# VHH binders against Enoyl-CoA delta isomerase 1, mitochondrial (ECI1), part 6

Target 1, 258 residues: Enoyl-CoA delta isomerase 1, mitochondrial (ECI1), of Homo sapiens (Human) (p42126)
Amino acid sequence: QRVLVEPDAGAGVAVMKFKNPPVNSLSLEFLTELVISLEKLENDKSFRGVILTSDRPGVFSAGLDLTEMCGRSPAHYAGYWKAVQELWLRLYQSNLVLVSAINGACPAGGCLVALTCDYRILADNPRYCIGLNETQLGIIAPFWLKDTLENTIGHRAAERALQLGLLFPPAEALQVGIVDQVVPEEQVQSTALSAIAQWMAIPDHARQLTKAMMRKATASRLVTQRDADVQNFVSFISKDSIQKSLQMYLERLKEEKG

## First folded at step 13 (VHH; from k5 with W56E K65Q)

Design m3
Fold by OpenDDE, last read:
Structure m3 (fold): chain B 258 residues (1-258), chain A 123 residues (1-123)
Amino acid sequence: as target 1 above (258 residues)
Amino acid sequence: EVQLVESGGGLVQPGGSLRLSCAASGFTFSRYVMYWVRQAPGKGLEWVSEITGSGEFTRYPDSVQGRFTISRDNAKNTLYLQMNSLRPEDTAVYYCAKDKGFDSGSTSGMDVRGQGTLVTVSS
């Protein structure tokens, strides 16, 4: 099990803990478990909110799984990206209150997950940075992720952050508004519980409709361009130069861990 | 009223293939995780596949992984199970089932299931 779900039906809240060693990479299996778990919770009237957090020390999520994007078929790449899109759509449009309790590093795909949430709490640890660093790797963020970031921190801030591929430490993350609170690491979970309670105090119907109203346009842009986005991804990731780079990186990682 | 109606079962030789269908009604089909389960003679219910509402994510037990494929057509409110490389041990009544919501168990998390369709794999 790569996702631990700790339900508290009495409180109407479930905590989803990411437990996908070593660094909660967004493997297809992990994505599958996340989405299935979320969907089940969405269909259970006992639950109104979900806290997303990590069970792996020091990391919320390292982002996309490079092994899903290297040495595979184009069909696999397409499927993987569709899965990533689906994850984003499901999280971003969830009728549940989603709160990220970010208790570790949160780059790239990790930040994607966090940005879909309604509220984000980051542990005050200088090692825990959050952001989209794609450009530092010679990669551009997908437009729907760009939109998500822009919706969160504003156009100008997003423009700067994306171009520079910034990873924000806690203080800067709070300042730029990519997270809503920064608290001591030991308070992240309790703060998340308090926060989600505040959100859940709002009538669900009104909250959900408002959320939908706020996010519909952004979500719709992906839905209407879903195939094109997949094609772009596949075209990019399939490049020989990119594959070579990924392979080299993976080999380095293996050497460091071995 | 939730209704599920399975079809497509029959007699097939080992190594053969079958495609099962499940017609769903009485609920918003696309919102729910759906399952195929089976019950062999003298055995309990066994989970054989799971699919998210959108159909983008699927899971299988090791017993059928690589041989069975679950899919769905939300426009038609229909669930499918493509079964390839069938084995005698796959002989069972197959049921489609609706997810009832959050549950940690594959079989216990199911709500209504249909009447089932018999699949017999025999030489």
Scores: ipSAE 0.686, ipTM 0.866, lowest interface PAE 0.8, mean pLDDT 95
Fold by OpenDDE, fold request of step 19:
Structure m3 (fold): chain B 258 residues (1-258), chain A 123 residues (1-123)
Amino acid sequence: as target 1 above (258 residues)
Amino acid sequence: EVQLVESGGGLVQPGGSLRLSCAASGFTFSRYVMYWVRQAPGKGLEWVSEITGSGEFTRYPDSVQGRFTISRDNAKNTLYLQMNSLRPEDTAVYYCAKDKGFDSGSTSGMDVRGQGTLVTVSS
């Protein structure tokens, strides 16, 4: 089990804990469990809010699973990216209140997950940075992820952050607005519970419709261009230079673990 | 060792239906894209269907689109192919195939396929 769900039906809240070692990479299996768990909660009238967090402090999510993007067929790459799109769509358009309790590093795909939430709380630890660092790796963020960041911190801040591939420590993350609160590590979970209660105090229909209205443009663009976006990803990731870089990186990781 | 075992083939009349199954073992089934491919007498290998590890994405060639449905049960490590509105030109040996992984060092193609199951469509 890569996703632990701790339900509190009385409170109308479930805590989803990421448990996909070693760094909560977004593998196909992990994506599936996330989507399935979310769908189950969405279909249960007992729940109105979900807190996303890591089972263990240190890493919220390191992002995409590199093994899904290296040494595989183009069809596999296409399928993987489709799954990533699906996860984003499901999270970004969820009728549930989603709060991220970020108790670890949150780069790239981890930040993607966090940005889909309605509210983000980051532990005050200098080692826990959040952001989209794709450009540092020679990668361009997809338009729907760019829009998500832009919708969170504004156009100018997003433009700077994406071009420079910035990872923000807690103080800067709060300042730029990529997270909503920074609290001591031991207070992250309790703060998330308090925050989600505030959001759930709002009538569901009004909140949900407002959320849909705010996010419809970006979501609709991805849905309309879903295949084109997949093709772009496959074309990019299949490049010999990119595959070589990924392979070298994975080999280095293996050496460090060995 | 990766193993794929196909079943469910047989003789069927035009317009009929068959459901093929493939039992998989020796790898993390849910992590891999899976395929059905077929080989008709005197012809080369033809791609018939593919499905993502999660089962959320499927694709078909025009030759079978709307007639065939690929699905999987990851809990049972089983791949399925529902074939409806069968035609004589669908006659072939059908194979279940696994997508290549990182360990193969290859960025394209299928890794392993089973022994196949014969489907014959004839009046």
Scores: ipSAE 0.338, ipTM 0.687, lowest interface PAE 1.4, mean pLDDT 94
Fold by OpenDDE, fold request of step 19:
Structure m3 (fold): chain B 258 residues (1-258), chain A 123 residues (1-123)
Amino acid sequence: as target 1 above (258 residues)
Amino acid sequence: EVQLVESGGGLVQPGGSLRLSCAASGFTFSRYVMYWVRQAPGKGLEWVSEITGSGEFTRYPDSVQGRFTISRDNAKNTLYLQMNSLRPEDTAVYYCAKDKGFDSGSTSGMDVRGQGTLVTVSS
């Protein structure tokens, strides 16, 4: 089990803990469990909020699983990216209150997950950075992810952050607004519980409609351009130069692990 | 009232194929995880496949992985199970089932299932 769900029906909250070793990479299996768990919670009236957090020390999520993007068929790449799109759509448009309790490093795909949430709390640890560093790897973020970041920290800040591929330590993350609170690591969970209670105090109907109104434009654009976005990804990831680079990187990782 | 009606079962030879259908009504079909389960004679219920509301995510046990494909048409409120390379051990009554939502207990996450359709694989 890669996603642990700890429900508190009395409180109307569930905690989803990422437990996909070693670093909570967004493998297809992990994505599947995450979305299924979320959907089940969505359909249970006992729950109104979900806290996303990590059960792996030091890491919230390392991002996309490179093994899903290397040495596979174009069809596999397409399927994987569709899964990533679906995860984003489900999280971004969730009727549940989503709070990220970020208790570890949160780059790239990890940041994607965090950005879909309504509220983000980051542990005050200089080793825990959050951001989208795609450009540092020669990759352009998809438009829906760009929009998500832009909608979070504003156009100018997002423009700078994306072009430079910045990963923000806690203090800077808070300053730029990519996270809402920075607290001592041991307080992350309790702070998340307090925060989510505040959000759940709002009438669901009004909150949900407002959220939908705020996020509809970006979500609808992806839905409309879903196939084109997949094609762009497949075309990019399938390039010989990219595949070689990924393969070399994976081999290095294996060597380092012994 | 939630209703599920399975169809498409029958007699097939080993190595053959069948496509099962499940017509759903009485709930917002596209919002729910759906399942196929089966019960062989003298055995308990076995999970066969799972699919998210959108249809983008599917899961299978090892026993049917690579042979069975679950899909859905939300516009038609219909769930499908394509079964290829059928084996005698696949003989069972097949049920479609609706997810009831989150349940942390030992109980099945399934809410309602249909009356089932019989699949017999025999030479």
Scores: ipSAE 0.678, ipTM 0.863, lowest interface PAE 0.8, mean pLDDT 94
Fold by OpenDDE, fold request of step 19:
Order: C-alpha cells, then structure tokens, then sequence
Structure m3 (fold): chain B 258 residues (1-258), chain A 123 residues (1-123)
C-alpha cells in the first residue's frame, strides 16, 4: 500500500501518509490510491478533515513520475495525465478540510498536491523546498496549476515563480505565501492537527460552499478543457526532444541510485 | 510596539483550575481576533482557543472544548483563559497571540505572541 490512511474517527480527521518509495513520485498507481483513499474518506461522514503528509520525512513528494511520461505510448501519456487532472480536481474540490503537513521536499507535482490543500505547514529545513520548477526542465505548467498557484500567492508572485521555476526554502516559502506556516520539523504534525481543528471548527456547509465558490472558476475551466489539456500534454511530452531529455534524466537518476 | 504579557500560570493538580491573563498593548485590542496557543514539552504549537474582537464568537479544539473558556475585557485590553478540569496533558507554556488582522492584509493567522506562562498539571 502506497498510501497509509490513519483514521481518527473520534476527531473526524484522517492522516494520509504517502508511502511510495523512494520519493513519493506520483505514479499512476500512487495517484490511483490517493484518489481512492480520498474518495473513501469523503464518503465517510465520520471524517471532516484530512492531513496529507509523507510517511518518511525528507520528501513530501518529488512530483510526477517521469517513468510514466517517458518511453510509453501516447495512450499511456493521456491516461496518466487524466489521472493527474483527476487527482487535482478531487483534491482541489474536496469537501474535506485538507491540510498539508509538508515534512520534506515538495517540488513540482508535490507542490501541486500541497497547493490543493486549504492550509500548508512546512518543516523548517533548508533542504525542504517547495515550488513549481517545471520551467527549469523546459516544461510548462498547465493553466489549472498556474491558476492554483496564482490563487495562492498572487499573480505577480506566481508569474515570477513559474517563469523562473523557483523552489522556495522555508523562509522564502512563508514570505511569498506558498505555505502558511513554517515550524520546526518535529512540530509539523502537531501543527497540522492544530490547524485542521481550527478549520474544522467552521460550520461545514458554509465552509464547503465558500471553498467551492472560491475554486469553482479554475476547476470548471479544467473540466471544460479537460480533453484539450490532455492533448496538449501528450503533444508536448511526445516530442522527440522532450523524450530524449527525459530519458537522459532518468538514466542519470538510475546512476545516482546505483 | 505590540506587546503581549501572559500571567497566571503555575502548578495545579489534575482536575484543578487556572485562569490565565494576557495584557495587551501597542495595538487596538478590540479590533483583533485573539488566540491562546500552547506548546507542550517536546510538542509543537497547538491552538487552544480563539475569540473575535468583540468577544461574540469563540472557538476551541476538541482537546479543550468544554473545559477551557476564552474571554476578553476590551476596556482593560486583557485576554483571559479559564481552564477547568485540567489534565496532565494540558501541561504547556501558554501563549497569548494576536491575529494578523488587516495590518498585514491577512484575515487569518497569528502575528505576535507573548513570552508565555507555564502551566504544569501534576499530582
């Protein structure tokens, strides 16, 4: 199991722990488990909030699984991207209070996950950076992810961050507003529990409707353009130059692991 | 300069009661949401209570709900935390905290907190 769910029905909170070694990459299987787990929790009235965190400190999520995007069929790419879209849609529009307890590095797809949450706590470790660094790899963030970041840190900050592909260390992350709190690593979980309790103190109906209202525009836009977005992704990722780059990168990663 | 000074902490037996006070200065007290937060030994900062500027609305986590009561006297620029039915797990340094408010453009979150007052619940 790549996602550990630790329920506390009494508290109305579940902790979802990412356990997809080595770096909690968002593989198709991992995405699937995440969505399923979330859906199950959403369908259980005993739960009102979920904390997302890594089972292993050091890495929250390294982002998308490059192996899903390299050396595969276009159909696979399409399916993978649809899964990514679905994850985002489900997280972004969840009726649950979602809090990210970011206890590790949080680049790219990891940041995507974190950004969908209502609240983000980042461990104060200089090695734990958060941001969307796609442009550094020659990749363009999808519009719905751009909007998510923009809605979090503002247009100007998002524009700069995305163009430069910035990864923010904790201090800067807090300053720019991509995370809500920076706390000592050992306090991340407890802070998340405290935070989620605060959010859960709000009447659910009012909170949920407000959240929906705030996020509807971006979510609806993706839903409307879901196929086009997939096509764009497939077209982009299938380029020979991109595939070559990805392959080279994967090879380098293998060498580093070996 | 915003200043918050907590007082009222001490040693109390389980089941006992304490009342904490926080003297606020350097800002328009009545305009800000105020918080009590606590930090237990070896644990992170925990939100304990929230009260609106007017005092009309209060919130508590489940951990203290029904036992703790936050209140304020805006005329005295003082925040209170009545703690009843204290438990060993309530042992912590308790901080009074000011909401960021409109000063920072933020509608949520804590800005400044005091030095804290130690509450020890032990038999």
Amino acid sequence: as target 1 above (258 residues)
Amino acid sequence: EVQLVESGGGLVQPGGSLRLSCAASGFTFSRYVMYWVRQAPGKGLEWVSEITGSGEFTRYPDSVQGRFTISRDNAKNTLYLQMNSLRPEDTAVYYCAKDKGFDSGSTSGMDVRGQGTLVTVSS
Scores: ipSAE 0.058, ipTM 0.450, lowest interface PAE 7.3, mean pLDDT 94

## First folded at step 17 (VHH; from c3 with V50L G101S S106K)

Design aa5
Fold by OpenDDE, last read:
Structure aa5 (fold): chain B 258 residues (1-258), chain A 123 residues (1-123)
Amino acid sequence: as target 1 above (258 residues)
Amino acid sequence: EVQLVESGGGLVQPGGSLRLSCAASGFTFSRYVMYWVRQAPGKGLEWVSLIVGSGWFEYYPDSVKGRFTISRDNAKNTLYLQMNSLRPEDTAVYYCAKDKSYDSGKTSGMDVRGQGTLVTVSS
C-alpha cells in the first residue's frame, strides 16, 4: 500500500499519506493508487476534504519516477504520461477540498501535486523546497502545469520561476505565493486541519462551482489536447540522448544506494 | 532553410488506402523527430503520428492507431505516412512537421511544417 488513507468521517476529512519509499516518486502504481484513493473519497459523501501529506517527513514527493521513463516500451511511456495527466486532472478538478500539508521536499512532480490543491502549507525547513525545476534539466513544463503555476503565483512570477527552474525554500515560497502558509514542521498537520475546516465551512455547491469556474479552462485545454501532450512527452523521453542521460543518472543513483 | 514538402494526397473512398510522403531539406533529417499532423475543415490541428530520428520509435493517437503507419528513409530525407482503412473523418490537410530541436536532450515539439497535402475520403 503506497497510499495510506486515514479517514475521519465525523469531521468529513481524510488524510491521504504518501508512502512510496524512498522518496514518494510518482510511479505508475503510485499514481494509480493515488487516483483510486481519491476517487473513493470523492464517491463517499462522508468526506468533503482531503489533506495530502507524506507518511514520512523529509520528502513530500520527489516527482516523476525516472524508472518509468527509461528503458521501457513506447507504449509504457504513453501510458505513464496519461496516468500523470489523469492524476493532475483528478486532483485539479476535485470537488473535495484539497489541502497539501507539505512536510518535505516538493520538487517537480511533487510540486505538481501540491499545486493542484486548494491550499498549501509548507513546513519551515530550509531543506524543503518547492518548485518546478524542469528547465534546469533542459525540460519544459507541459502547458497545463505551466498554467497551474501561473494561476497560482501569477504570470510574471511563474514566467521567472519556470524559466529559471526555481526551487523555493519556505520563506521564498511563501513570498512568491506558491504556498499559502509556512509553519513549524510540527504544526503542519494541525494547520492543515484548521485550514481545511475553513474551506469546508463554505457551502459545497458554491465552492465547487467556483472552483470549477476557476479551473475549467486549464483542465479543458488538457482534455482537448491530451494526445498532443502525450506525443510531446513520448517524443521527448524517447530521444536517444534523453534515454542515455536517464540511464546514466539511474546508474548513479544505484551506485549511491549501494 | 528548413523545407518540408508533402505529397501523395488525393481523393479516396472509405476503406481505401493512401501513402503520403514528405521531402525534407535544410536540416539534418536523421537527427530530428518528425511528425504528421492534420487539420480538418473547421477543426484544429491534430497530431497523427511521430517517429524518432533513428526510426526505432513511433507513436499514434487512438484515432489512427492500427490504421496509419509512419516511417522514414533517412538516406532519402523522406518521411512517409501509410494510411489504411481510411474514413470520412480522416479528411483533412495533412502536414509534415519537424521537431523543434535536435536529439540533443532538448524538449521536443512541433517546429516547422510544410504546406500540406489534402486527403479527402468520400464515397
Scores: ipSAE 0.020, ipTM 0.342, lowest interface PAE 6.6, mean pLDDT 92
Fold by OpenDDE, look of step 17:
Structure aa5 (fold): chain B 258 residues (1-258), chain A 123 residues (1-123)
Amino acid sequence: as target 1 above (258 residues)
Amino acid sequence: EVQLVESGGGLVQPGGSLRLSCAASGFTFSRYVMYWVRQAPGKGLEWVSLIVGSGWFEYYPDSVKGRFTISRDNAKNTLYLQMNSLRPEDTAVYYCAKDKSYDSGKTSGMDVRGQGTLVTVSS
């Protein structure tokens, strides 16, 4: 089990903990479990809020699993990207209050997950950075992810951040607005609980409709272009140059771990 | 009451194809992950496919990946399994199953399944 759900039905909150070692990479299986877990929580009226966090401090999520995007068939790439889309849509359009308790590094796909949340709390640890660093790997963020970041930190800031592939340490993350609070590491969970309570104090109907209204443009755009987006991804990731780059990167990672 | 009714099973030669259907009722079909599972003679229950509520995302084990395709029509409350390139080892009773609703302590698993439909792959 790669996703641990700790329910507090009395509080109407569940804590979803990522437990996909070593770095909570968003593998296809992990994505699947996340989507299923979220759907279960969405279907249970006893829950109004979910805190997303890592079971192990140090890494929230390292992002997409590069092994899913390298040396595989186009069909696999398509399936993988569909899973990514689905997770994003489910999180981004969730009627639940979602709070990220970011207790570790949060690059790329990790940041994607965090950005879908309504509120983000980052541990004040200089080792924990958050951002979309795709461009550093020669990868372009999809438009719906770009929009998500833009909607979070503004157009200019997002433009700079995406082009440079910036990863923000806690202080800068707070300053640019990619996270809402920075707190001592030991306070991340309690702060998340406090924050989610504040959000849950708002009437659900009004909150949910407002959220939907705010996020409709981006979400609808993906929904209407899901196939095209998949094709774009497959076409891009299948390029020889990209595959070589990914392979080289994977090899480097292996060397560093070895 | 949740009801699942499988159909479409039968005898097929190796390399052949079958399409299974599952009619669902008694719950909001589109909100639930659906599964196909199978049980071969003398073996345990094996998961062979799942599809999320929206129908957009599917997941397969390696044993059937590339050969089986799960799909759903939420308007018709129907689940499908297209099985191609069938092998003798695919012989089993196939069941449609609903994902469990969240229950404290039971965050995974399948809920109700139908009566099943027999698929026999034999020369």
Scores: ipSAE 0.694, ipTM 0.868, lowest interface PAE 0.8, mean pLDDT 94
Fold by ESMFold2, look of step 17:
Structure aa5 (fold): chain B 258 residues (1-258), chain A 123 residues (1-123)
Amino acid sequence: as target 1 above (258 residues)
Amino acid sequence: EVQLVESGGGLVQPGGSLRLSCAASGFTFSRYVMYWVRQAPGKGLEWVSLIVGSGWFEYYPDSVKGRFTISRDNAKNTLYLQMNSLRPEDTAVYYCAKDKSYDSGKTSGMDVRGQGTLVTVSS
């Protein structure tokens, strides 16, 4: 079990905790569990909101699982990217209020998840950074993730952040607007509960329709192009130079552990 | 009332193919992840595939990956399992399932309701 769901049906809220050791990498299995858990919560009338957080110390999510993108067949890469797209679309278009309680490091695919939420709370710990650092790995963020960042922090800040692969520590994350609130680590969960209650005070139907209207253009760009986006990813990841870079990076990660 | 009716099983030789169908009713089919599971004689249920509501994403265990293909037709409320390169160890009663009512966030909360369809792979 990589996704722990702690329901509070009386409050209409569930806490969804990431538990995919060691660093909540978005493996195909973890992505699958996330999609299933979201489907179950969206189909259960007892729940109006979900808090996304981590059960792993020091990390919200380290991002995409590079072992899924290295040394595999093109068919595997296609299946993996379909799962990534499915998670993003389900989160981004969710009828639930989504609040990120970011209690650890949140690079790359972790930031992808956080950016889909309605509200983001980051623990005030200088070791916890958030951002889309794909370019530092030689990888290009997909257009729909670039769109999401741009919608959040504005075009110029997003352009600079993506090209440099910036990770923002808490004060800078708040200043640039990639998170909505920074609080002491011990207050992250209670702050998330307070925030989600304020969203839920808005009549569900009107709030959900408004969110859908605001997000329609960005979501539609992926929906109309999702086959092409899969093939672009497969083509890019399959390049010999990219595979070599990924292999070297994975080997560095093994050396740091052992 | 949720109803799931499996069909298409039979006797096949090793290396053969079968296509299973599951007719669904009593719920909004397109909103649910659907599963195929199987039960060999004297064994518990084994998950063999799943597909998200839109049909976009499918997931398989290693034991069947590349040999089995799950699909769905949301207009006909029908789930399919195309089984190729069948092996004797694929012999089982096959069931389709939907997600069970939410219990604890476990992925094993599958709702098996039909009588299943028997697949026998033997020379």
Scores: ipSAE 0.585, ipTM 0.823, lowest interface PAE 2.0, mean pLDDT 90
Fold by ESMFold2, last read:
Order: C-alpha cells, then structure tokens, then sequence
Structure aa5 (fold): chain B 258 residues (1-258), chain A 123 residues (1-123)
C-alpha cells in the first residue's frame, strides 16, 4: 500500500502519509490509492480534516511519475491525466480541512498537491524547496494549476515563478507566500495539528461554502473543459521532442540508480 | 440497507460481448468508488475494474484493460460493465462491490452483497 492513513476519529483528524518509494512519485497506482483514501475520508462523518505528509522525511513528493508519461500509448497518457485531474479536483474542492505538513522536497507535482491544501507548513531545511519547476524540463503547467499558484502568491510572482521554473527554499517560500508557515523539522507535525484545529474551529458548513465560493471559478472551468484538457496533455506529451527529453532524463535517473 | 443487484450475465462465444448491470440502493451512490469483481470456478475473488463516484476515472488490471469498460449512471444508481472480446478465461460469477468500512492505510476490503451474475464464455 502507498497511502498510510492514521485516523484519530475522536479528534476528527486523519494523517495521510505518502509511502510510495523511493521519492513519492505520483504513479498511476499511487494516484488511485490517494483518490480512494480521500473518498473514504470524505464519506466518513467522523473526519473533518486531513494532514498530508510524507512517510519518508526529506521528500514530500518528487511530482508526477515520468515513467507514466514516456513510451506509452495515447490511451495510457489519457488515463493517467484523468487520474491527475481527479486527484486535484477532489483535493481542491474537498469538504475536509486540508493541511500540508511538508517534511521534505516538494517540486512540481508535489507542489500541485500542496497548493490544493487550505494551509501549508514547510520544514525549515534549506534542502526542502517547493515550487512548480516544470518549465525547466520543457513542460508547462495546466491552466488550473497556473490559476492555483496565481491565487496563492499573486499574478506577478506566479508569472515569474512559472516562467523561470523557480523552486523556493523555506525563507523565500514564506516571503512569496507559497507556504503559510516555516518551522523547525521536529515541529512540523505539532504545528500541523495546531493549524488544523484552528481551521476546524470554524463551523463546517460556513467554512466549506466559503472555500467552494473562492475556488469555484477554476474548478468549474476544469470540470467544463476536462476532455479538452486531457486531449491537450496527450497531444503535448506525445511530441517527439518531449518524448526524447523524457527518455534521456529517465536514462540518467536509471544510471544514477544503477 | 445497502443493496446491490447484478444482472446481464449469460452464455456467449469467445470474441463476443456482454453488458452487465448493477442496481444500487441504500446509500448515496454518487459518493462512492464502485468495483466489479469476479470469481472463476474454484478460484478466489479477482478485482476487474473500479470507477470513482463522478465516473470520470476508471482503473483496470492488465488482464482486462482494453477489453472491459466500467461505467455508471448516477441518476439511475446503476453500475455497468461492458465486456468485449471475451475469452474462456473470463468465465466467472461477476459481482459489483462498494468499499467496506475504512481500514487505515489500506485500499482493500470490497463489500460484495449481491448474488452475482454468471458469465460463461465457451464455444
């Protein structure tokens, strides 16, 4: 199993730990387990909030699994992107309070997950950077992820960060607003528990309706354009230049692991 | 009370097609991941597809990928399995299932409640 859930139904909180070695890449199997686990928690009235974190200190998530995006059929790419869209929509529109306890590096698709949360806490370790760095690999963020970053850190900061593929170390992450809090590594879990309690002190109905109102524009646009977004991804990822770049990158990763 | 009623099975030749249905009641159907599972003669349960509540994402094992299509109609509380290019190895009793009570950190535990529907693939 790739998702470890530690429930505390009495407190109304569950901790979801990412356990997809070696770096919590968002493989199709891992995405499927995340979606199932979130569905179960969302349907259980015992839970009002979830803390997302990694079972492997040092890496929150390395992002999308490039092996799912290279050397596969167009049907595979479509299915993979549907799973990514499903996870993002479920997180982004969740009726649960979501807090990211970012106890490790959080690039690309890891940042995608973190940005859906209501609150983000990053461990104060210079090696733990967060950001959407896909453009450095020749990949662009979909409109719904671009919107999410823009809504979090503002238009100009998001515009610069996306074009340059910036990764923010903790101090810069706090300054730009991509995370809400930076704390010593040993305090990340306790800080997440304190934060989620504060958010859960707001009556569920009012909090949930307010979140839905604030997020409706981007969420509704993706729902309306889901098929086109899948087709755009499949067309993009299938380009010869992109496939060659991915193949070379994966070959280098295999040599490092060899 | 949760009720799941399967139908649509029968005898079909290799290469043929069948469409199974599952009528669901007693829970908010659209909120749950639903599964099709099968049990071949003398074997245990084998998962063959799942679909999320919205119907947007489906997931299949390699043994049926490309041949089977799960779908749902949330207005009718009905789950479907379209089976194409059927093989003798697909012979089984097919059940629909809902997730069981939450089991922390696991994705197993499917709730099979119906009688199932028999699919026989032979010449």
Amino acid sequence: as target 1 above (258 residues)
Amino acid sequence: EVQLVESGGGLVQPGGSLRLSCAASGFTFSRYVMYWVRQAPGKGLEWVSLIVGSGWFEYYPDSVKGRFTISRDNAKNTLYLQMNSLRPEDTAVYYCAKDKSYDSGKTSGMDVRGQGTLVTVSS
Scores: ipSAE 0.532, ipTM 0.798, lowest interface PAE 2.4, mean pLDDT 90

